# Ledger of designs, part 17: VHH binders against o29008

Target 1, 271 residues: o29008
Amino acid sequence: MDREEIKVAVLRMEGTNCEDETVKAFRSLGVEAEAVHIKQFYSDMIRFEEQRSVFDYQCLVFPGGFSAGDYIRAGAIFSARVKSVLRKDIEEFIKMGYPILGICNGFQVLVELGALPGFDEDKPLAEKPEMALAMNDSSRFECRPTLLKKESEKCIFVKNLKKDVVMFPVAHAEGKVVFPSGKEDEYLERLTSNDQIVFRYVDEKGDYAGYPWNPNGSFYNIAGICNATHTVFGLMPHPERAFFGYQVGRREGYGDGYCIFRSVVDYLEKL

## First folded at step 5 (VHH)

Design s11 (framework vhh_3k1k_2)
Fold by ESMFold2-Fast, scan of step 5:
Structure s11 (fold): chain B 271 residues (1-271), chain A 122 residues (1-122)
Amino acid sequence: as target 1 above (271 residues)
Amino acid sequence: QVQLVESGGALVQPGGSLRLSCAASGFTFDYYHMRWYRQAPGKEREWVAGISGSGGRTSYEDSVKGRFTISRDDARNTVYLQMNSLKPEDTAVYYCAKHDWELLYGDYFDYWGQGTQVTVSS
């Protein structure tokens, strides 16, 4: 589709600067983007110009929330509301091949919705969550740059990414990827065989190392995964905070996060 | 910090026109839905007009439809309210508001400016 036809909705969950950075990133690429509260998708008690349909957009982003606080609980409650009012629309959105991105708290939302790991292509949202994001092994807030190795060739969010290792910051207290007890090897095999592991934490040599390089203790150093159709992507690090060069200590140009957003626009232009 | 500063209020005779301006700062102006409200003495604050962040959609309270026009200039971080065919009933303090969704669960609140007085009297 033509670039001027592309519209991105960045969903409001809590007061934060993350939605503004994400909207700015997409608009800098020449596509329309706006921040949207979930109430705008279902309430008829708001003004007509505020009302939205999921299908007014070709990409949904669930951004990060506050850098401190109980984001797991907030994400679960928000996910329950999304599921109660928008479940059918989001399932159709995914089946049509439209992308969804979840960052930090947004990754938690996608997990709680059953959209990730999203093993069943015919059922985009599972009936119950199939994985969780748990408290960091350090039992404290982790805020630092992380190095991430690209593991997937099929995820639409990394098609433009030619580098093997990128640097995105993390800022979370609950970022540990965990799978059901006794099912870890089964999940790993399924995710690996279907190219659904997108990023894994690495050290400066590109090795899969523990703390502090894996900042939360995530299983298999997983930093981000996508669903079986490779169009729904969640990650704990913040690519929107690594979009512009000045955000990562460079005087000009773009940071590694640019390629995530560029990949989405490229995908939609070909759709 | 969000700041909204209204201007343009004046005393006008019935049938007159005024253009109100609201200068905004402290947020990414072109992303947000903006509104005008008014409050007459002894009455509750009343919504008057709204404009989407894209500027593509506008809405109006029924009593001002066809008389008032809301617009925005994103390059200047300014929202306007052009008021034509003014009536004594339009006398009120007019407030610019940034519509905000900072509360979880579909709650919202508006950041308000200080207001600008419009008086329509012969």
Scores: ipSAE 0.006, ipTM 0.267, lowest interface PAE 12.2, mean pLDDT 82

Design s12 (framework vhh_3k1k_2)
Fold by ESMFold2-Fast, scan of step 5:
Structure s12 (fold): chain B 271 residues (1-271), chain A 122 residues (1-122)
Amino acid sequence: as target 1 above (271 residues)
Amino acid sequence: QVQLVESGGALVQPGGSLRLSCAASGFTFDYYWMRWYRQAPGKEREWVAGISGSGGRTSYEDSVKGRFTISRDDARNTVYLQMNSLKPEDTAVYYCAKHDWELLYGDYFDYWGQGTQVTVSS
């Protein structure tokens, strides 16, 4: 499709006058993007002119950007509402091949919806969550740069990424990837065989290492995964905070996060 | 902080035309819906027109459909209301508003300008 036809919805989790970094990133790439409150998709109490359909868009983003306290209240309510009201629309959206990105708290939403790990391409949303993002092993809020090794060649969000290791910041209290007790090896084998592990935490030498390089104690150093069709992607680090060079201490140009957003635009242009 | 400054209000004769402008600052203009409201003396403030952040969607109150047109210029951070075929009942103070809302309870929060007076009378 032409770039002018691409519209991205960045879901608003709460009312705020702060600039949305994710909207800015997409608009800088020449595609239309806007912040959309979840109620615009389902509530008949919303004024008609502000109502939206999921199908008005070709990409949905569940952004990061609220604290652990906000997630306990706002994120849990949000996930429950999406599950009850938008389940069928989101399933169809995924089956049509349209991408969904979940960042930080957004990754947690995708997990709670059953979209990730998303093993069954015929059932985009599992009936019940099949994994969790638990409290960090450090029992503290982690807010710092992390180094991530690219593990996937099929995820549409990393097709433009030429580097082996990228630097994205984390900002979370609950980022530990955990799988059901006794099923860790089974999940690892399934994710690995279908190229669904996208990023793993590494140290400065590019080796898999524990804390502090793995900031939350995630199983297998997993930082991000995608679903079986490779079009739904969730990660705990924030690529939207590493999009512009000035965000990562460079005078000009782009940071490593640029390639994540560029990859999805490139995918949609070919769709 | 959000600031909205309306201009263009005037006295016009019935059947006349007028264009209102609203200059916005203090937020990322093209992210948000912009609206026009009006308030006549002794009446509630009522919604008139709205335009999406992209400009791709517009909406109007029934009494102004076909007569008023809302538009925006994102490069200039300005929203416009073109008013044609004006009637005496269009007499009001017109307000530009940045539309906002909360995740919980679905309440709308609008930020308003000072307003600009439109009077339709011979």
Scores: ipSAE 0.000, ipTM 0.176, lowest interface PAE 17.0, mean pLDDT 81

Design s13 (framework vhh_3k1k_2)
Fold by ESMFold2-Fast, scan of step 5:
Structure s13 (fold): chain B 271 residues (1-271), chain A 122 residues (1-122)
Amino acid sequence: as target 1 above (271 residues)
Amino acid sequence: QVQLVESGGALVQPGGSLRLSCAASGFTFDYYDMRWYRQAPGKEREWVAGISGSGGRTSYEDSVKGRFTISRDDARNTVYLQMNSLKPEDTAVYYCAKHDWELLYGDYFDYWGQGTQVTVSS
């Protein structure tokens, strides 16, 4: 489709203020993007100019930030609301091949919705969560740059990314990827065989290392994964905070996060 | 922080036309739905027209449909209300409003400008 036809919805989470770097990133690429409150998708009681359909958009983003003003339940409360009112529309959206991005708290939302790891192509949203993002092993809020090695060739969000290692900041208290007890090897084998592991934390030599390089203690150093169709992507680090050069100490141009947003725009232009 | 400044109000004869402008500052203008309200003496504020952040959707109170047109210029952070075929009943102070969500409870509220007086009389 033409770039002028692409419209991105960045979902507003209760307890957060507007002004999202994600909206700015997409608009700088020449696509329309706007912040949308969940009520705009389902309420007929609001004014017509406020009403939206999920299908008005070609990409949905669940951004980072507090959900319902509560860090401890960041993904669970918001995802329960989304699943209650938008389940069918989101399932159809995924089946149509339209991308969904979850950043930080947004990754937690996608996990709680059952969209990730998303092993079943016929059922985009699992009935119950199949993984979790647990409290950091440090039991602390981690806020720092991280180095991430690209592991996937099929995820639509990394096809424009030619670098082996990128730097995105993290800012989270709950970021540890965990799988069901006794199923860790099964999940790892399935994710690896279907090219669903997108990024893994590495040290300055490009080697897989523990804390502080793996800031939360995630299983297998996993920083981000995508679903079986490679169109739903979640990650704990913030590519939208590494999009513009000035965000990463450069006077002009783009940071490593640019390629994530450019990749999805390129995907949609070919759809 | 948020500032809305209305202008363009005047005294006009019935059947006349006016264009109201609202200059916005202190927020990312194209993120937000914008509205026009009016308040006549002795009445509550009444919603008149609304326009989405994208500009793709507009809506109007039934009494002004076909006569009023809302539009926006995001490059200039300005929303407009073109009023045609004005009637004495349109006499009111017209307010520009930024429509904002009460994020903690999922409710919303409007932030108001100072208003501009429109008087329609012979």
Scores: ipSAE 0.000, ipTM 0.328, lowest interface PAE 11.1, mean pLDDT 82

Design s14 (framework vhh_3k1k_2)
Fold by ESMFold2-Fast, scan of step 5:
Parts: C-alpha cells; structure tokens; sequence
Structure s14 (fold): chain B 271 residues (1-271), chain A 122 residues (1-122)
C-alpha cells in the first residue's frame, strides 16, 4: 500500500504527560500516527466523530506506560479491558497480517492477551496467558541502556536491522520473562525453531551474560519475542527512546530504534 | 504547562463573519485533537467544533454546520474557527481546548484557554 494510506494507532495509557516518542517516530517516517484512548473503540459516551475501529489502522502499538503505581500492575489492568472489548477485533487484525508492537507494559499486555508467544497460527490469541513477565531478580526498578543481540530474521520489525547488536534503554520493575514450570525446554525449542526469539540481552563482548547485562534475569536472556506469524512483536526495552540521534547522545541522525519503525513501514508498503 | 490563548473576538452585525485564533504552547501540537467550545450568558459551555491531530477529520455541532469551519496551522501551533453567517444566537465567549486523556479508565480531560468574546448584535 502507499505510505499515505498507512495509519498507526498508539493506545493511550495512564500518566503520560510528555511528548509521545512513538507517534513522533512514525510521523517522521511519513506515516500518519495518532494517540487513541481505548474508550474510542467501544464507548457510546463519546461523540461519534471521535469513535474508532481497530480496522481504521494498519498497525497497533501498545506503548510503555508512565504509571507510578507499583502496587497495581498496569499491564494486567489494561489487558483485562482490552480483552473485554477488543479481543475479537485484535484476533482478526492479526489474521489479516497487520502488525502489532508492544513495548514494556505493552509487551505485558500482549502476553496477558495470549498474543505472545502466539504459537498457534490459527488461534492468534490463546485462551489463557502462556507466559509471564515477573518481578526483576534484583527486586529493583531497572532504568539504563541495554545491549541486545538480534536473533530473528523473520520478525517484520527487524527486517531493516543489519547490525548484530543494538542499544535500547529499559525502564521497568517487572521485566523477567518466565515460562510455565516444567515447560521451559518445550517453549525454548518451539520459539527457537520458528525464529520467534527476536532479541537477547548481551554484554559488551556480545556474550550472553547475567546481571547486570541481563537486567531482570529473563529466561535465556530473552528481551523480545514475536508470534508464530512474525507480525506481533513485544519487547521490554524501549526502541522509541532510541529512535533519534539526540536520544542516544548524538547531535543528528538516528539511533538503533529507527530500524524497528522503518521495518514495519516497509512491510506495510509491500502489503 | 499547557497554554492556550484565544483572540479575534469582536462585535459584528448579524450575517457578518469573524475568524478566531488560538495560539497553543507547552505540548506537541500536531498530534492532539483541538476543539472550540462556547458559553452564552446563563447557559452551560457547549461544544462547537473539533479537528483531529492530523487535520484530516473535522466535526461540528448541528447548529453551526455549513457556517463555521475549523482548521489548523501546525507550523504556527494555531487552531482557527472561521465563522460565517453569524446569528445573535452565536453570541458567547469562545474557548479553545486541547483534548486529552489522563487516565486509562478516566473521563476526557480538556485544557481550556481564557476565552474570547463574540457579540452578534445590531
């Protein structure tokens, strides 16, 4: 499709009071993008002109949140509402081949919806969550750059990424990827054989290492995964905070996050 | 700090035209929906017009359709309301508003300017 036909919805989350880097990133690529409150998809309490359909868009983004409430899991609360009002629409959206990106809290939402790991191509959303994002092993909020090694060639979000290692910041208290007890080997085999592991944490030598390089203790150093059709992608680090050069200490140009957003635009242009 | 400053209000005769402006600062202007509201003496504040962040979609209250046009200039961080065929019933203080959401499950939150007075009278 032509670039001017592409429209991205970035779903609004609690507590965001600054510029949304995700909207800015897509618009800098010549793609229309807008912030959408979840009520716009279902509420009769808003004006008709403000109402939206999932199918008004070709890409959905569940962004990282800025909620300060560590006593309430923002991702679980948001995913319960999304599941209640949008489950069927999101399932059809995925079946049509349209991309979904989940960043940080957004990754948690995709996990809670059963969209990730998304092993079954015929059932984009599982009946119950098949994995979790648990509290960091450090029991601390981790906020710093991380180094990530690209593991997948099939994920549509990394097709433009030619580098082996990228740097994206993390900002989370619950980022540890865990699989059901006794199923770890099965999940690892399935994810690896189908190129669903997208990024793994590495150290400065490019080796898989523990804390602090693996900031949360995630199983197999997993930082991000995609579903079986490679169009739904979730990751704990923030590529939208590494899009512009100025975000990563450079005067001009782009950071490593640029390729994530450029890849999905290129995918949609060829659709 | 969100700031909205309206201007252009004046006394005009019935059938006249007027263009209101709203200068915005303190937020990324081009991705927020902007709205115009008005409040006549002794009445509640009512919605008049809205324009999407992309500028591609506009909406109007039934009583002003065909007479009023909302537009935006993202280079100048300004939203406009062109008012034609003005009627005495259009007399009100006109307010510019930034449409936003603070909470996932909360209500709509609009940030308001100070308003500009429009009087339609002979």
Amino acid sequence: as target 1 above (271 residues)
Amino acid sequence: QVQLVESGGALVQPGGSLRLSCAASGFTFDYYQMRWYRQAPGKEREWVAGISGSGGRTSYEDSVKGRFTISRDDARNTVYLQMNSLKPEDTAVYYCAKHDWELLYGDYFDYWGQGTQVTVSS
Scores: ipSAE 0.000, ipTM 0.170, lowest interface PAE 16.0, mean pLDDT 81

Design s15 (framework vhh_3k1k_2)
Fold by ESMFold2-Fast, scan of step 5:
Structure s15 (fold): chain B 271 residues (1-271), chain A 122 residues (1-122)
Amino acid sequence: as target 1 above (271 residues)
Amino acid sequence: QVQLVESGGALVQPGGSLRLSCAASGFTFDYYVMRWYRQAPGKEREWVAGISGSGGRTSYEDSVKGRFTISRDDARNTVYLQMNSLKPEDTAVYYCAKHDWELLYGDYFDYWGQGTQVTVSS
C-alpha cells in the first residue's frame, strides 16, 4: 500500500496523557500515527466523530508505561477490556496480516490476550494465556540499557535490521518470561523451530549471560517473541526509546530502534 | 566511588600522533563499556569512540574512523585512545566515560573524568 494509506494506532488507557515516543517514531517515518484511547473503539459516550474502528488502522501498538500503580494489575485490567469489546476485531486484524507491536506492559497485554506465543495460525488469540511475564528475579524495578541478539529472520519487525546485536533500554518490575511448568522444553522447541524467538539478552561478548545482562531472569534469555505468522511481536525492552540518535547519546541520526519501526512501514508498503 | 583520570593531552602538529590514557577506579572495570568524548570551545560534548567490556567490539564517530583506535587493558584498569593523522579540527578537551547500567530511570549517563586538552596547531 501507499505510505499515505498507512495509519498506526498507539493504544492508551486511563491516565496516559503524553504523546509517547512511538507516535513520534512513526510520524518521523512519514506515516500517520495517533494515540487512541481504548474507549474510542467501543464507547457511545465518545462523540461519533472521535470514534474509531480497529480497521481504520494498519498497525496497532500496545505501548509500555500504563497509568501509575501495579504494572501487572493495570495490564490485566486493560487486557480484560480489550477481550470483552475487541476480541473478534483484533482476531480478524491479525488474520488479515496487519501487524501488532507490544512494548513492555504492551507485551504483557498481548500475552494476556493469548496473542503470544500464538502457536495456532488459525486461532490468533488463544482461549486462555499460554505464558506469563513474572516479577523480576531481582524483585526490583530494572532500568538500564540491554544488549539483544537478533534470533529471527521471519519476524516482520526485524526484516530491516542488519546488525546482530542491538541496544534497547528496559524499564520494568515484571519482565520475566515464563512458560507453563513442565512445558518449558516443549515451548522452546516450538518457538525455535518456527522462528518465533526474536531477541535474546546477551553480554558485551554476545554470549547468553545471567544478571545483569538478563535483567529479569527470563527463561532462555528471551527478550521478545512473535506469533506463528510473524506479524504480532512483543518485547520487554523499549525500541521507541532508542529510535532517535539523541536518545542514545548521538548528536544526529537514528538509534538501533529505528529499524524496528522502519521494518513495519516497509512491510505495510509491500502489503 | 567512580573515578576516571585522563592523561596524554598535548600540543601536536597536523599529521602528528598522540595516545590518550584513562585510568579507572571504583568499579569492576572489565564489566563496563568505556567511551571517549571530546568538547571543542563553544560546542557540546560529542562521542568519539567506544569499546565493549570484552574488547571485542569497538565503534567510532565517522570523522575519526581509520585515524583513531580505542583499546583497553583490563589488568591495568585503563582505556586508551590512539590518535593518528591529527587535524586542527581534532582540537578539543577529551573525556573518558563509563556507562552505568544501575540507574532507576532507564536513562543511562556516563561518569566522566576531568578531561585532557589536545591542541593540533602548526
Scores: ipSAE 0.000, ipTM 0.108, lowest interface PAE 19.4, mean pLDDT 81

Design s16 (framework vhh_3k1k_2)
Fold by ESMFold2-Fast, scan of step 5:
Structure s16 (fold): chain B 271 residues (1-271), chain A 122 residues (1-122)
Amino acid sequence: as target 1 above (271 residues)
Amino acid sequence: QVQLVESGGALVQPGGSLRLSCAASGFTFDYYGMRWYRQAPGKEREWVAGISGSGGRTSYEDSVKGRFTISRDDARNTVYLQMNSLKPEDTAVYYCAKHDWELLYGDYFDYWGQGTQVTVSS
């Protein structure tokens, strides 16, 4: 599709401060992007100019939110609202091959919706969550750069990424990827076999290492995963905060997060 | 925090034209929808026109369709209301509003400016 036809919705979540960075990143790539409140997708009572359909867009982003413990409940409430109002539309959106990105709290939303790990191509949203993001092993709010090794060749969000290791910042208290008790090995095998592990935390040598390099204690050092069709992607680190060079201490140009957003645009132009 | 400053109101003759401006500050302007409302003497505040944050969608109250045009200049953080073929019944104080949703479970709300007076008479 032509770039002028691409429109990205960055969903507004309670207390989010990262929607602006995400909208700016997409707009800098020449595609239309806007912040959209969930009520715009379902309320017939609002003015026409504010009404939206998920099908007005070719990419949905659940952005990172304010990183405080009390926002986990807000994320669960938001996810329940999405399920009650938009479940059918989001399932169809995924089946049509349109991408969804969840960053930080947005990754939690995709997990709560049953979109991740998303093992079943014919059932994009599971009835119940199949994994969780738990409290950091450190019991600390972790806010710093992290190093991530690219693991996936099929995820549409990393097709433009040629680097082996990227640096994205984290800012979270609840970022630990956990799988159902007794099923960790089963999940690891399924995710690995279908190329669904996208990023894993590494140290400065590029080796898989524990704390502080794995900032939250996530199983298998997992920092981000995608669904079985490789079009729904969630990660705890913030690529939208590593998009522009000035965000990561460079005088000009782009940071490592650029390639995540560029990959989505490239994918949609071929769709 | 959020500030909206309307300008451009004047006395004009029936059939005349005016362009109202609203200068916005205190928020990321191009991410939010903007609206114009008006209030005539002895009447409640009435919605007039709206424009989406992207500028791709507009809507109008029936009595102003075809005569009024809402637009925005995101580089200048300004929303405009071009009013043509003005009628005496368009006489009102015109208010600029930022549309926002602060709570997932709450109602939407608007932030209001101070208003600018438009009078259509000879």
Scores: ipSAE 0.173, ipTM 0.604, lowest interface PAE 5.1, mean pLDDT 84

Design s17 (framework vhh_3k1k_2)
Fold by ESMFold2-Fast, scan of step 5:
Structure s17 (fold): chain B 271 residues (1-271), chain A 122 residues (1-122)
Amino acid sequence: as target 1 above (271 residues)
Amino acid sequence: QVQLVESGGALVQPGGSLRLSCAASGRTFDYYAMRWYRQAPGKEREWVAGISGSGGRTSYEDSVKGRFTISRDDARNTVYLQMNSLKPEDTAVYYCAKHDWELLYGDYFDYWGQGTQVTVSS
């Protein structure tokens, strides 16, 4: 499709702080993007000019960043609301091949919806969650740069990414990827065979290392995964906070996060 | 936190035209729906026009349809109300408002400007 036909919806929810940076990133690439409150998708009580359909867009983003005091509660309320009012529309959206990105708390939303790990290509959203994001092993809020090794060649969000290691910041208290007890090896085999592991935490030598390089203790150093059709992607680090060079201590140009957003635009232009 | 400043109000004769401007705080301006309201002497504040964050959808109160046009210029962080074929009944203080949601489960709220006076009289 032509670039001017692409519209991105960045979902607003109570306490989110990263929607503005995400909108700015997409608009800098020449596509239309706007922040959309979930009520705009289902409420007839809001004004006509504010009403939206999921199908007005070709990409949905569930952003990260909650206010410190209400982080856990706000995320749970948002996930429950999405399940209640948008589940059918999101399933259709995924089946049509349109991308969804979940960052930080947004990754948690996609997990709660059953969109990730998304093993069944015929059922985009699982009946019940199949994995969890647990409290960091440190039992503390982690806020630092992380180094991530690209593991996937099929995820549409990393097709434009040519380098092996990128740097994105994390900011979370609950970022530990965990799989059901006794099924860790089964999940690892399925994710690996389907090319669904997108990023893993590494140290400066590119080795898979523990804390602090793996900031939360995630199983297998997993930082981000995609679904079986490779169009739904969730990650704990924040690529939208590494889009512009100035965000990562460089005076000009782009940071490593640029390639994530550029890959989505490139995918949609070919769709 | 959010600042809205209306301008352009004036005295104008019936049948005349006037353009109102509302300058917003800058950050997040182009992500949110914006609206114009008016309040005539002795009456409640009423909605006049609305525009979506993308500018792709607009809405108007029936008495102003075909006469008023709402638009936005995101590069200037400004929303406009072009008023044509003005009538004495359009005399009011005009306010712009930014729609926002502070509580996920609660009702939405609006940030308001101070208003700008429009008087339509011979």
Scores: ipSAE 0.006, ipTM 0.275, lowest interface PAE 10.0, mean pLDDT 82

Design s18 (framework vhh_3k1k_2)
Fold by ESMFold2-Fast, scan of step 5:
Structure s18 (fold): chain B 271 residues (1-271), chain A 122 residues (1-122)
Amino acid sequence: as target 1 above (271 residues)
Amino acid sequence: QVQLVESGGALVQPGGSLRLSCAASGFTFDYSAMRWYRQAPGKEREWVAGISGSGGRTSYEDSVKGRFTISRDDARNTVYLQMNSLKPEDTAVYYCAKHDWELLYGDYFDYWGQGTQVTVSS
């Protein structure tokens, strides 16, 4: 599709009214992007000119930006509403091949929704969550740069990424990837065989290492995964905070996060 | 500090045309929905027209549909109301509005301009 036809919705979750670096990132790439409150997709109480359809957009982003307490409340409200109102539209959106990105708390939303790990191509949203993002092993808020090794060749969000290791910051209290007890090996085998592990935490030598390089204690150093069709991607680190050079201590140019957003635009232009 | 400044109001004969402008500052204008309201002497303020942030959706009160057109210029942070085939009953103070809404916790939060007077009379 032509670039002027691409529209990105960056979702506002319940009770948050913050500026979004993700909107600026997409607009800098020449595509339309706007912040959309989740209720604009389903509430008849919204004025007509403020109403939205999921199908007005070709990419949905669930951004980060909540404290742990705010996230628990907002995530519960969101999950209940998606289950009752938006489930079919989001399932169709995924089946049509349109991308969804979840960052930090947004990754948790995609997990709660059953979109990740998303093993079944015919059921984009599972009936119950199949994994969780648990409290950090440190039991504290982790806020630091992290180094991530690219593991996937098929995820549409990393097609433009030629580097082996990237640097994205984390800022979370609940970032630990966990799988159902006794099913860890099964999940690892399935994710690996279908190229669904996108990023893993590494140290400065590019080796898989524990704390502090794995900031939350995630299983297998997993920092981000995508679904079976490779179009729904969730990660705990913040690529939107590493998009512009000035965000990562450079005077000009782009940071490592640029390639994540560029990859989405490139994918949609070929659709 | 949110500021909305309307201009373009005038005395016009029935059947005439006017274009109102609203200059916006103090918030992210592009992709923010904007509206026009009016208040005639002795009446409550009523909604006239609305436009989505991208400009892709517009809405109109039935009495002005086909005669009024809302548009925006995001490069200039300005929203417009083109009024054609004006009638004496269109006489009112016209207000530009930005709505911030908080559906989880209550009603809309409104930011208003100071208004611009439109008088349609012979």
Scores: ipSAE 0.035, ipTM 0.522, lowest interface PAE 6.5, mean pLDDT 83

Design s19 (framework vhh_3k1k_2)
Fold by ESMFold2-Fast, scan of step 5:
Structure s19 (fold): chain B 271 residues (1-271), chain A 122 residues (1-122)
Amino acid sequence: as target 1 above (271 residues)
Amino acid sequence: QVQLVESGGALVQPGGSLRLSCAASGFTFDYKSMRWYRQAPGKEREWVAGISGSGGRTSYEDSVKGRFTISRDDARNTVYLQMNSLKPEDTAVYYCAKHDWELLYGDYFDYWGQGTQVTVSS
């Protein structure tokens, strides 16, 4: 499709006229993007011209942005609301091949929704969560740049990414990827065999290392994963805060996050 | 507040050597990785060398590997870049940088020095 036909919805529960770096990133690439309050998708109390359908968009983003103290509660409430009102539409959206991105708190929402790890192509949303994002091993809010090694060739969000290692900042209190007790090896084998591990934390040499390079203690250094169809992607680091060069201390050009957003636009142009 | 002050830049002949210094203040130096970057006229700023907080690991851009050595003196809160076998292509403003690994609230910020000019010519 033509770039001017692409519309991105960045979902929001609270806020009045707040800035959004994700909206800015997509708009800078020449696609339409807007923040959409969840009520615009389901409430008939909203004026008709403000009402939205999931199908008005070709990409949905669940952004980061909840405070550290509200992380688990906000994510659980949001995912429960989405399940009650939008589950069928989101399942169809995924089956149609349209991308969904979850950043930080948004990754938690996708996990709680049952969209990730998303092992079953015929069942995009599991009935119960199949993994969790637990409290950081440091028991602290972690806010720092991270180095991420690209592990996936099939995830649509990294097709434009030619670098082995990228730098995205983290800002979270709960970011530790954990799998059900006793099933860690099974999950790792399934994720690896189907190219669903997208990024793993590394040190400056590109080696898998512990804290502080793995800022939360995530299993297998996992920083981000995608579903079985490779179109739903969640990660704890913030590519939207590494989109422009000025966000990462460069005077000119783009940061490594540019490639994530450009990749999904390129995917949709070919869809 | 974080401050980085570079020094040691000069005009040198091809084949010569220089030692750049970066004096750091306003943070716990012993546990922070440090980097050197450079920017030549008309070119993008490029990474040159890095050293871990412990000093146990160093890394270099391919074109300087074997000629440049990064080191640190934690007692003096200083990072060094020893530059040997200098080439005209090494002419650039050299910047010391710290990427903040420990910010508590909101966005992180990279800290840069003002730079020191290295010119390699006859």
Scores: ipSAE 0.000, ipTM 0.103, lowest interface PAE 20.6, mean pLDDT 80

